# Designs tried in a protein design chat: VHH binders against q9y6x5. Part 277

Target 1, 379 residues: q9y6x5
Amino acid sequence: LPPKLLLVSFDGFRADYLKNYEFPHLQNFIKEGVLVEHVKNVFITKTFPNHYSIVTGLYEESHGIVANSMYDAVTKKHFSDSNDKDPFWWNEAVPIWVTNQLQENRSSAAAMWPGTDVPIHDTISSYFMNYNSSVSFEERLNNITMWLNNSNPPVTFATLYWEEPDASGHKYGPEDKENMSRVLKKIDDLIGDLVQRLKMLGLWENLNVIITSDHGMTQCSQDRLINLDSCIDHSYYTLIDLSPVAAILPKINRTEVYNKLKNCSPHMNVYLKEDIPNRFYYQHNDRIQPIILVADEGWTIVLNESSQKLGDHGYDNSLPSMHPFLAAHGPAFHKGYKHSTINIVDIYPMMCHILGLKPHPNNGTFGHTKCLLVDQWCI
Below, E stands for the ipSAE of ESMFold2; O stands for the ipSAE of OpenDDE; V2 stands for 0.75 times the mean of E and O plus 0.25 times the DockQ between their complexes.

## First folded at step 13 (VHH)

Design yf2 (framework vhh_8dlx_2; at its last look DockQ between E and O 0.02; V2 from the best seeds 0.00; counts 0 for: pae E 12.4 > 2, placed apart)
Fold by ESMFold2, look of step 13:
Structure yf2 (fold): chain B 379 residues (1-379), chain A 119 residues (1-119)
Amino acid sequence: as target 1 above (379 residues)
Amino acid sequence: EVQLVESGGGVVQPGRSLRLSCAASGFTVSSNWMGWVRQAPGKGLEWIGDIYSGGSTFYNPSLKSLVTISRDDSTNTLYLQMNSLRAEDTAIYYCATGSYYESRGFDYWGKGTLVTVSS
C-alpha cells in the first residue's frame, strides 16, 4: 500500500499552550509519536501565508501569499479572506496536494485547508470541501476519513483545517485562562475524537498524522494602540492591510509618506521595502507594498482610538508567542521522540519524503526533521 | 462493572418518532465512544451511528437523515432519536461501547430494546 499522510492544523495554537494547559488526548498522541516543541513560522505570522508555507516549503515572498489581505498593482486585483478563490494569487507555487495527485494512482483530499478549493495550476484537490466556517469538525473529519478509506485512486495525502484556538484567542486573548482552558479542552476532545475515529475505521496503524498549527497568539490591550490617523492623513496612502503589519501604498512621494510615519510610535518599526530585515525573507514579491509598518508584540495599529481585539498574531516570527508546535504519529515516525525546533518550511520536504514525492525547489531543509523519521540515521 | 440498559422500545405507528435511552453504569458516557446498532428479524446487525468521547457523531449514511444520537452526562445516558419510522425499522436496538483507544468495534452491548413499527 502507498504511504498515507493526514496533515491537520488547529489555527492559532501557540506552542506554550502545551505546557500551560492540560491536553490528555494530545499528550497521549505525542507520547506514542514525536513532538517538535517550537516551529519557527514565516513572517508575516498570518493564517494564509503560513498555511501555504507549510504545503509549499517556501517563504511568503516566494509563494506569493504574502498576507491575508493583498493588492497587485499590475492587475489591480485584491485578495482577502472573503475573496480568495482566484488562482492568480496561488499560482506562484505548487502545493503538495497538486504534486501528490499528479502521481500515478494517487489522489488528494482536503477539508478546508487554505487554497485547497482553488484550481492551482488548473489542478484542484481531488476531493475537497469549499470553505465554510459553519461546518463542524466532525463533518470535516467524516469527509476526510471517508475519502482516505474509500477512494479510487486512493487518497494518499489529506488535509484538515480547524479555526480554533485562533478564533477564541482573538476574542478572549491568550491570557484569559478561564475561557482559553474551556476552548483548549474542547480542542483536546476533538483530537481524542480524531484518534478514536481513525482507530474505529482501521486507519490508525498505517496512516501518518501530523498535528500542527500556523502561528500562536499574543495578548492585546486598549493600552497598546498605535493611532495611525494621528501621524498621517489618510489621503496620502492606500491601506492594504492594517495590523499588526500594515501594508502602505503611497499616493504621494514614498519618502514623504515614510518620513511622516517613521516617528509615529516607538512601538512600531517603519520599513521601506528594500530595508525590510533580510531575516524576514519578505522583500522579493510585487505584492509586498512599498512601505510596511511592523508593530511590537501586543501592540495594535488602529485608525481610531479603540480596538476590538484582545489577542492577535502577525508579528515578528522570532517571537515565541508567534510559534506553533508540531506533533506526529504513524509508521514513518519514531515513538516518544522530542525535538526542540524546526522551521515551518521544513515540514514540506519531510512530507514529500514520507509520501515518496520529489519536492519542488523550496526553502526547507530535510536534515532538520530527519531525526523524527524511523528510516533516517539521526546523527 | 460495565452495564448498558436500553429502554423506550415498544409498538409505534409508521411516520411517528421514538426516543430510545441507554442507561450506563460502571463508566461515564463521555469517557468512551458509544453507539447504536440494530438487528431486524432474520437479518444481520446494522450499525446506526456513534458518538465519541469529545461529542462528535457519525452515522450510517442510509440512516443519517432519520436518526440523531445524543447524550446527557448528568444522567449518564445515551439517546437515539428516530424520526419518520417505517416498518423496516422494526428491530431490536442495542446500545454499545468500546475500550477507548483499544477498540476497532464495540466490546460491550446491552440486552437491547424491541421497536415494532406497525399499523
Scores: ipSAE 0.000, ipTM 0.426, lowest interface PAE 12.4, mean pLDDT 90
Fold by OpenDDE, look of step 13:
Structure yf2 (fold): chain B 379 residues (1-379), chain A 119 residues (1-119)
Amino acid sequence: as target 1 above (379 residues)
Amino acid sequence: EVQLVESGGGVVQPGRSLRLSCAASGFTVSSNWMGWVRQAPGKGLEWIGDIYSGGSTFYNPSLKSLVTISRDDSTNTLYLQMNSLRAEDTAIYYCATGSYYESRGFDYWGKGTLVTVSS
């Protein structure tokens, strides 16, 4: 039988939650599998870009999903979480579920993973759910497991997405121990449900399961605001994306806009597109705007508005607060093995290996995950 | 301030059609993810369907053949057309929008309008 892989994402699950809270179900999952304690995600550390990086192995400049909000100056198109269905935005890369269907006589399934309800390169997941936040985890899990168990051609790759603890992190802030403890307990219970469901269906021993996340969460405050209106008139630019990485489209001379912003706050770095640090791999795409503003950790960029968010993400991808974790279980993985860190783009070549797929060109390094796999020699 | 006001509810006979309206203020309907949900007596919330800023619509599979979501940009109004109504369609109907959290949940809700389907 062909190998099967289920990729699960709990949005905004900061890596150090594992150290600061109890996860009986997840810990049991880890005990019987592997753990990567920190996953360095891609810049910017937002939901759409990082989820697409996981399934493509590419930096954001390469796969073209460079933010949750984008603008293309040539076509005049906009991308947002409420407008993400145009294949135009996704077609700069080939996600793994497309590869899975095109390279082999196999099917893919998806429960609300970003991009899975869009035909990419004229290919859509064989089975998928349109995104709906009101659909329970149970229903998503039931659909995914049904497809994994009963489909022909067989589903060999599946994705499952859940919105927590990101939403709660935004609402309460990651430092709210009381509320976050409650939220994270629920997440652990969902993991318990997942494992139980797989066992009930007889899938547990043969299915490879990866549980990961796209980014972490940092604490924000009303005392840490950067008001752009104090530095530049709104008529001089168009805002494509706001915080914590603002994308600026000048309406006047770019240099003038830059000069007005460069000293706006000591807690914000201002970059011309060509001056964006190389380490971000966030330069070589037309969808990146001429000027970007990067707020320091915990600072919020605002426009005469107060942010009600007590937590946020999107900051420098080197910050530990932005890092998620990766846990995995199944026949492809060792048992009881822990690894310190990988890059988020490294997940793609690993998944391709597990599934027996030829990976598209990507930025991941297979060597970084070899120690997780039973069929590889670990140096 | 974001405001959503549903209207068009009432008592209707089985087999009839009904169109609900949702007047929005404080934001642009065409620029946001909008949706309809309902709650029948003694039951939980049920998702009906969504419309994205780009105009794409998605529906609950159990209701897809019976409902259509549309919007009028000029009046900043969301609509729910319901056909062939049944007794089980009796519920409070809510329009909602999600734009606050990037996780794309419905964050703002109207007060709802009651639809009663009875002979």
Scores: ipSAE 0.010, ipTM 0.280, lowest interface PAE 10.2, mean pLDDT 92
ESMFold2 (binder alone), look of step 13: mean pLDDT 82; pTM 0.828

Design yf20 (framework vhh_8dlx_2; at its last look DockQ between E and O 0.01; V2 from the best seeds 0.00; counts 0 for: pae E 10.3 > 2, placed apart)
Fold by OpenDDE, look of step 13:
Order: structure tokens, then sequence, then C-alpha cells
Structure yf20 (fold): chain B 379 residues (1-379), chain A 120 residues (1-120)
């Protein structure tokens, strides 16, 4: 039987939550599997970009999902969470569910993972749910497990997405121990439900399961605001994305806009596109705007209004607060093994290996995950 | 020794077609993932397309209508057919293979590249 893999994402699950809170179900999952304590995600550390990086193995500049909000100057198209269905935005890469179907004549299933309800390279997941935040985890789980168990051709790759603890992180801030404890407990319970469902269906022993996230969360404050209106008139530019990485499209001379912004705040770095640090791998895409503003950790870029978010993400991907974790269980993985860190793009070649797929060109390094796998040598 | 050698590059006029070749040695092209990548002057690497062992091909959407990837098993050669070339297609073109599924060792192998210059 072909290997099967379920990829689960809990949005905004910061890695150190595992150290600061109790997760009985997740810990049991880890005990019987593997853990990567920190996953260095891609810049910018936002939901759509990082989820697409997980399933493509590419930096954002390469797969083309460079933010949750994008603008293409040539086509005049806009991308946002409410406008994400145009294949135009996704077609610069090939996600693993497409590869899985086309390469091996298998089926893929998806429960609301970013991009899974869009035909990419004229291929859409064999089974998928349209994104709807109101749909319960249980319903998502039921559909995924049904597809994994009863589909023909068989579903060999599935993905499951859940919006927490990101939403709550934004609302309460990651440092709110009372509220976040409640939220994270619920997440752990959902993991328990997942495991139980798999066991009930007889899938647990044969299914590879990865539980991960796209990014972490940092604490924000009303005392740490950068108001752009204090530095430049809004008529001089179009804002494509705001915080903590603002994408600026000048309406006047780019240099003038840059000069007005470069000293706006000591807690914000201003980059011309060509001057974006190489380490971000965030330069070689036309969807990246001429000027980007990068706020320091915990600082919020605002216009002439206050932000209500107590937590946010999108900051420098080297910041530990931005890093998620990865746990995995199944026949492909060791039991009781912990690893310190990998890059988020490393997940893709690992998944391809597990599924027996030839990966597309990617930025991942298979060697970084070899120690997690039973069929590989670990030095 | 595993290696890739690109050929077929040169100077061509706009609107013309060009076929690049990639000769592989030390492994079988039809049994591996193969891809084409290019790098224009002052730009980053751009993925053109790839072909899997099963024969499935994928292309950069921006280039899909202009390129075709194929292979000849008898000669163990990968090809990139390019049509209607434009000035912006000027680049060094690389063939590459990244993964050997049947071996626990993964290769990140690139050719040295072949220069294509499109000019009037």
Amino acid sequence: as target 1 above (379 residues)
Amino acid sequence: EVQLVESGGGVVQPGRSLRLSCAASGFTVSSNWMGWVRQAPGKGLEWIGDIYSGGSTFYNPSLKSLVTISRDDSTNTLYLQMNSLRAEDTAIYYCATGKDYYDSRYFDLWGKGTLVTVSS
C-alpha cells in the first residue's frame, strides 16, 4: 500500500507554547513520534506565505505568495484572504497535493489549507472543503478521515487546517496566560480527538501524521506603535500590506517616498526592494513592492488609527517568537526523537520522500530531516 | 560520476526558436526528476519547468506557452524547446536534478549552464 500522510496545521502555534503550557495529548503524540522544537519559517512570517512554503519547499520570492495581501502592478490584481481564489497567485509553484495526484495517480484531500480550494496548474485537490471559518474542527476531521479511508483512487496526502491559536493570539496576546491557557487546552483536546478518530478508523498505525504551524506570535502593545501618517502623506503612496511588514507602492518618486519613511521610527527598518537583506530571500519577485517597512518585534505599523491587536506575526523570521514547531507520528518516523531546529522549507522534501514523490525544485534540505525518518541514516 | 552538460545555447534573433540539450551521465534521465532553470543578468534564478520520471511535466505559467520539456531515453538527454524568443529570455540556462527517489542520497546537481542571448 502506498504511504499516506496527513499534514495538520494549527495556525499561529508558537514553538515555546510547548514549554510554557501543558499538552497531554500532543505530548503523547510526540512521545510516540518525533518533535522538532523550532521551525524557522520564511519571511514574511504570515499565514498564506508560510503555509505555501510548507507544501512547496520554496521561499516566498519563489512560490509567489509573498504576503496575505498582494498587488500585481501589471495585471492590477489584488490578493487577500477574501480574494484568494485566482490561480494567478498560486501558479508560480506546484504544491505537493498537485504533485501527489499527477505524479502517482493518487488522490489528495484538503480541509481548508490555504490554496487547496483553487485549481493550481489546472489541478485541484480531489477532495476539498471550501474555506469557511465557521466549520468545526470535527467536521473537517470527519471529512478528512472519511476521504483517507474510503477514496478511490486512495487519498495518500491530506491536509487539515485550523485557525487557532492564531486568532486568539491576536486577540489576547501570547502573554495572556489565562486566556491562552484555555485556548491551548482546547487545541490539545482537538489533537486528542484527531488521534482518537484515527485509532477508531484503524488508520493510526499506518498513517503518517505531521502536526505543525506556520508561525508564532509576539506580544504587541498600544505603547509600541509606528504611525506612518506622521512621516508621509497617504496620498503619496498606496498601502498594499500594513503590519508588521508594510508594502509600499509609491505614487510619487520612489526616492522621495523612501526619504520620508527612512527615519520614520527607530523601530522600523525601511528597505528599497533591491536593498532587502538577502537572508530574507524576499527580493526576486515582482509582487514584492518597491519599498517595504519592517517593524521591530512587538511594534505595530499603523495609520492614523489605533490597533486592537494584542498579538501579531509577520516579523523577522529569525525571531524565536515567530517560530512554530513540528511533531510527527507514523511508520516513517522514529519514536521518542527530538530535534532542535529545521527550516520550514525542509518539510517539503521530507514529505515527498515519505510519499515517494519526486519533488519540484525547492529550497529545502532533505538532510535536515533525515534523523526524523526510520529509513535514513542519522549522524 | 554524475554530471549534467547543457548545450545548444547561443545568439538568436527575437521570434526564433531554440532547443537546448542536457546530456546526463552517471544516472538515467527517465528515472529521475529533471528540470530547467535560468538566470538572467542581474536577476535571480527562475524556474522554467520540470519533468518527472513518469513523464508528467510542469511549467512556469509565465513561460508555459513558449516552452516544452522533453527527454530521449535512448540518448539519456533532456531537452528544452523554446519558441518565440524575446530579449527578456536572455539568460544562462541550467538543467538540474535534485532527488533520486531510489537512493537515500539526494543530489543537488546542476549543469554548468548554457548562455542564450536573444538580440536583434
Scores: ipSAE 0.016, ipTM 0.306, lowest interface PAE 8.0, mean pLDDT 92
Fold by ESMFold2, look of step 13:
Structure yf20 (fold): chain B 379 residues (1-379), chain A 120 residues (1-120)
Amino acid sequence: as target 1 above (379 residues)
Amino acid sequence: EVQLVESGGGVVQPGRSLRLSCAASGFTVSSNWMGWVRQAPGKGLEWIGDIYSGGSTFYNPSLKSLVTISRDDSTNTLYLQMNSLRAEDTAIYYCATGKDYYDSRYFDLWGKGTLVTVSS
């Protein structure tokens, strides 16, 4: 009766994997629904920021999750993957699951989407799993489908997060076709399991399902390292985040730190905060540090002589290698429609429309996604 | 009681193969991210490879053709098969498990290690 939506993220799923690898299950999903061939995500092209942008429709400077590692100089608080549960970090925006479950006769469920186990504006997802990477996709899916079928008030919005292909992309790099083919085949099998489970439970025909990702992946190399210790003494700054976008808090005169870094490598751009390119929408938040370093695609900023990563993300969001895709199926979506591009912030107002929610102020444009929806005139 | 116990180390001739075992207790090897790390005398830690809960294995590219990680759910044991051993493979070999959290991964529980000496 009420519209329902399941939002699924496979972390680090680069858009062109769809062209370069076989996905029989995902292609069947797309054939009966819609595809957006690439999604322009937000800068920095990192996991926490982009997952929050999907569910808020906001640029990182506006929602406040500006990196995977952050520091707030006023409160002296630190954010990291081991210290991400303080609502302080998340409260600069209202994610869609909060808006959803505050509606009469609605609840929200979550299987490990970033932020869903945090009481944002004193509101935690109605049903949720604490993050634990050892929990299988099957168990995450079982919990989500149990909640979709058996909850009162009904679950109308659910999220499901999976760590691949990001983890393997970091380990092997996207150019390792043998290993990535094995990884991506396993992911396609998981998508097949998802669809089959939804069919068996009677959810498939009336549940809207979005399968997307937060970013892509680019190839790295031990031949493409930028060693900060060769350019600046570590005592001159506090390192808030390292690669591929370093966040530098000067301990001495900011101009002096900038001058030591600006010629460090021709493969790295060094920005004073006020000089960060406007197209990044990455300036107007106190959590953005006074100096950022942006490595060129495929380059890694290090403090030593090596990196264990063969793939990475976080680079300039204009790079096609950083872009994910979006596929969707359900009663709200056309069947067999392909669309070239949207912005990742456009997903939020589309989801609000599907769910009948009033969106908070955001950076998305509903018109960019109208052609995906059966109830809209595509102009 | 969560514990990792390595075994199978010892003295081995160059060119030979050796299989190391890691017996886990207090958790299931098949449901956890686990790996192998070594430390040669006077050197830093070197990651060998790991296995994820879904069974996917990943290897240090420099060792990729020389090592294989596997597991046996019935004995709750992780294995490291090493082939064509050389003197530079002399090291203490550690089994480890830990967190794989979004963009971050680290081992936070280690065994005490087993010594492998490759010597003529």
Scores: ipSAE 0.005, ipTM 0.324, lowest interface PAE 10.3, mean pLDDT 90
ESMFold2 (binder alone), look of step 13: mean pLDDT 82; pTM 0.828

Design yf21 (framework vhh_8dlx_2; at its last look DockQ between E and O 0.01; V2 from the best seeds 0.00; counts 0 for: pae E 18.8 > 2, placed apart)
Fold by OpenDDE, look of step 13:
Structure yf21 (fold): chain B 379 residues (1-379), chain A 120 residues (1-120)
Amino acid sequence: as target 1 above (379 residues)
Amino acid sequence: EVQLVESGGGVVQPGRSLRLSCAASGFTVSSNWMGWVRQAPGKGLEWIGDIYSGGSTFYNPSLKSLVTISRDDSTNTLYLQMNSLRAEDTAIYYCATGSDYYKSLGFDYWGKGTLVTVSS
């Protein structure tokens, strides 16, 4: 039988939550499997870009989902969470569920993972749910497990996405121990439900399961605001994305806009597109705007009309607060093994290996995950 | 000692609703897998649905639209809400829990059951 893999994402699960809170179900999952304590995600550290990096193994500049909000100057198209179904935005890469279906006589399933309800390269997941935040975890889990258990051709790759603890992180801030304890307990309970459901269906022993996240969360404050309106007139530019990485489309001379912004705040770096640091791998795409603003950790870029959050993400991907974790269990993985760190793009070649797929060109390094796998040599 | 005591059964007319209760003792309902099973006269056991420790519920597809499982953690009680009852719903209804991870009625502990009779 072909190997099966379920990829689960709890949005905004910061890696150090595992150290600061109790997760009896997740810890049991880890005990019987593997843990990567820190996963270095891609810049910018936002939901759509990082989820697509997980399933493509590509940096954002390469797969083309460079933010949650994008603008293409040639086609005049906009991308947002409410407008994300145009294949135009996704077709610069091939996600693993498409590869899974095209390379083998297999099916893929998806419960609201970003991009899974869109035909990419004229291929859509054999089974999928249209994104709806109101749909419960249990309904998503029910559909995924049903498809994993009863589909023909068999579902060999499935994704499951859940919006917490990200939403709560934004609302309460990650430093709110009382509220976040409650939220994270619920997440652990959901993991317990997931494991129990798989056991009940007889899938647990044969199914490879990865539990991960796209990014962490940092504490924000009303005392740490960067107001762009204080530095530049709103008529001089179009804002494509706001905080903590603002994408600026000048309406006047780019240099003039840059000069007005470069000294706006000591807690914000301003880059011309060509001067974006190489380590971000965030330059070689037309969807990246001529100027980007990068706020320091915990600082929020605002306009006078902007809403406030107590937690946010999207910051420098080298910050520990932005890093998620990865846990895995199944026949492909060791038991009781912990690893310090990998890059988020490394997940793709690992998943391809597990599924017996030939990976598309990607930025991941298979060698980084070898120690997690039972069939690989680890020094 | 693990104990499950069902209540709320009786005679009910077709089209009516009924809520069954299961009082648990010796363990915490919210920390365990709980389920409902029924046995109609002359028929085998039929799984109705279950609730997991995290609160997720799953139902028999044939009954999903007619039943709801819930729990009260403060009273350590499991509930089965049944709507639009039919004659074919006549059965002994059992509350159950267990550690066995096989869905095919792999419960370890059962209540004595409560009889539900749907008749005009």
Scores: ipSAE 0.062, ipTM 0.546, lowest interface PAE 2.4, mean pLDDT 93
Fold by ESMFold2, look of step 13:
Structure yf21 (fold): chain B 379 residues (1-379), chain A 120 residues (1-120)
Amino acid sequence: as target 1 above (379 residues)
Amino acid sequence: EVQLVESGGGVVQPGRSLRLSCAASGFTVSSNWMGWVRQAPGKGLEWIGDIYSGGSTFYNPSLKSLVTISRDDSTNTLYLQMNSLRAEDTAIYYCATGSDYYKSLGFDYWGKGTLVTVSS
């Protein structure tokens, strides 16, 4: 019987929510499985890049989804949350569902993981949902479990994506205990329903389940704004992405644009592309613009001196507030094991191992996840 | 022991063709996923394409019309044919594999690469 894996993401689930809020269902899941307390994600700490890093094992510069908003100067194409369907953007890597789909006697299924409704290398999962944020978690789960249980060839890899707590984290901020407690309680109830559904369908004992996230969330404030219009006229550049990492395409001499920006705020670092810190692994792709502006944690780059954000993400990936967690349960995983940290790119080679897939070249390190797995020597 | 040795690099004129070889030992090229990746000066890793054990090939769309991946089971060798070479194709070219060996000791095995310089 081929091994099966369900990969679940709750968008924007900050690692320390586990310590600061009550999760009876998720804690039971962890108790009988494994926990990685902090997953160091990739810079920039945004949704599309980090979800693609999970499923490719690649840094953003290598898989080509370098932000939620992108511009390609050669083709003059634009990418955004509402304009993400062109395979051009996704084809610089091969995500795990494509690799899995192409195996003999296997198929893949997807409920709204970023990129799964795009034909990547002319391949789309045999079973998938077009992205629609109005579709309930229950409907997504029902489709995924139906496909896991009833498909020929069998679905061996499935993904499930949910927008919370990211959406609420943006609306309320992570420090709003009362609203975030309500949101996180609902998420824990959904995790309980997930587990119960898998048990009722006879899938629980033979299915490996990973519950993770792409990034965390930090508190924003009207007191922490960086007004870009105070430093530079709009006419001197094209704005590709704004906050908290602004992507600046100069319309005039690049050095002149850089000089106008470099002292704009003590709460913002300004990088020429060649000067972006090596630890970001965020330099070697033409979609990364010539100048980027990186705001300090909790600071917002704005054009008009107002912001509706109470929480945000995208900051330096060394910040604990940007880190998600990973929990897993199933026959491949130990029971009751806790691990401190992995890199988000390490998840891909681990998943390939569990599924018996031959991975593509990637930036992950299988050794970092060995201790989670029952079939590996941990030393 | 798994070993991948690339060869066939060198200096080549723009517009010419070049075939790179990757000699494999410690496993059979037809039983594994094999691929080619390159890194130009100042660029990140760029996936070129791969070949599955069943012989299916997948290519980076920006290179699809310019490259062909093939293998020769009798010599246990993977090939990369590159046509209409341009200056921007100057890079170190690596072959790589994922395999059952990968499960036991690490995540990918790569060769040391072969340098291709396209200049007039």
Scores: ipSAE 0.000, ipTM 0.194, lowest interface PAE 18.8, mean pLDDT 89
ESMFold2 (binder alone), look of step 13: mean pLDDT 82; pTM 0.830

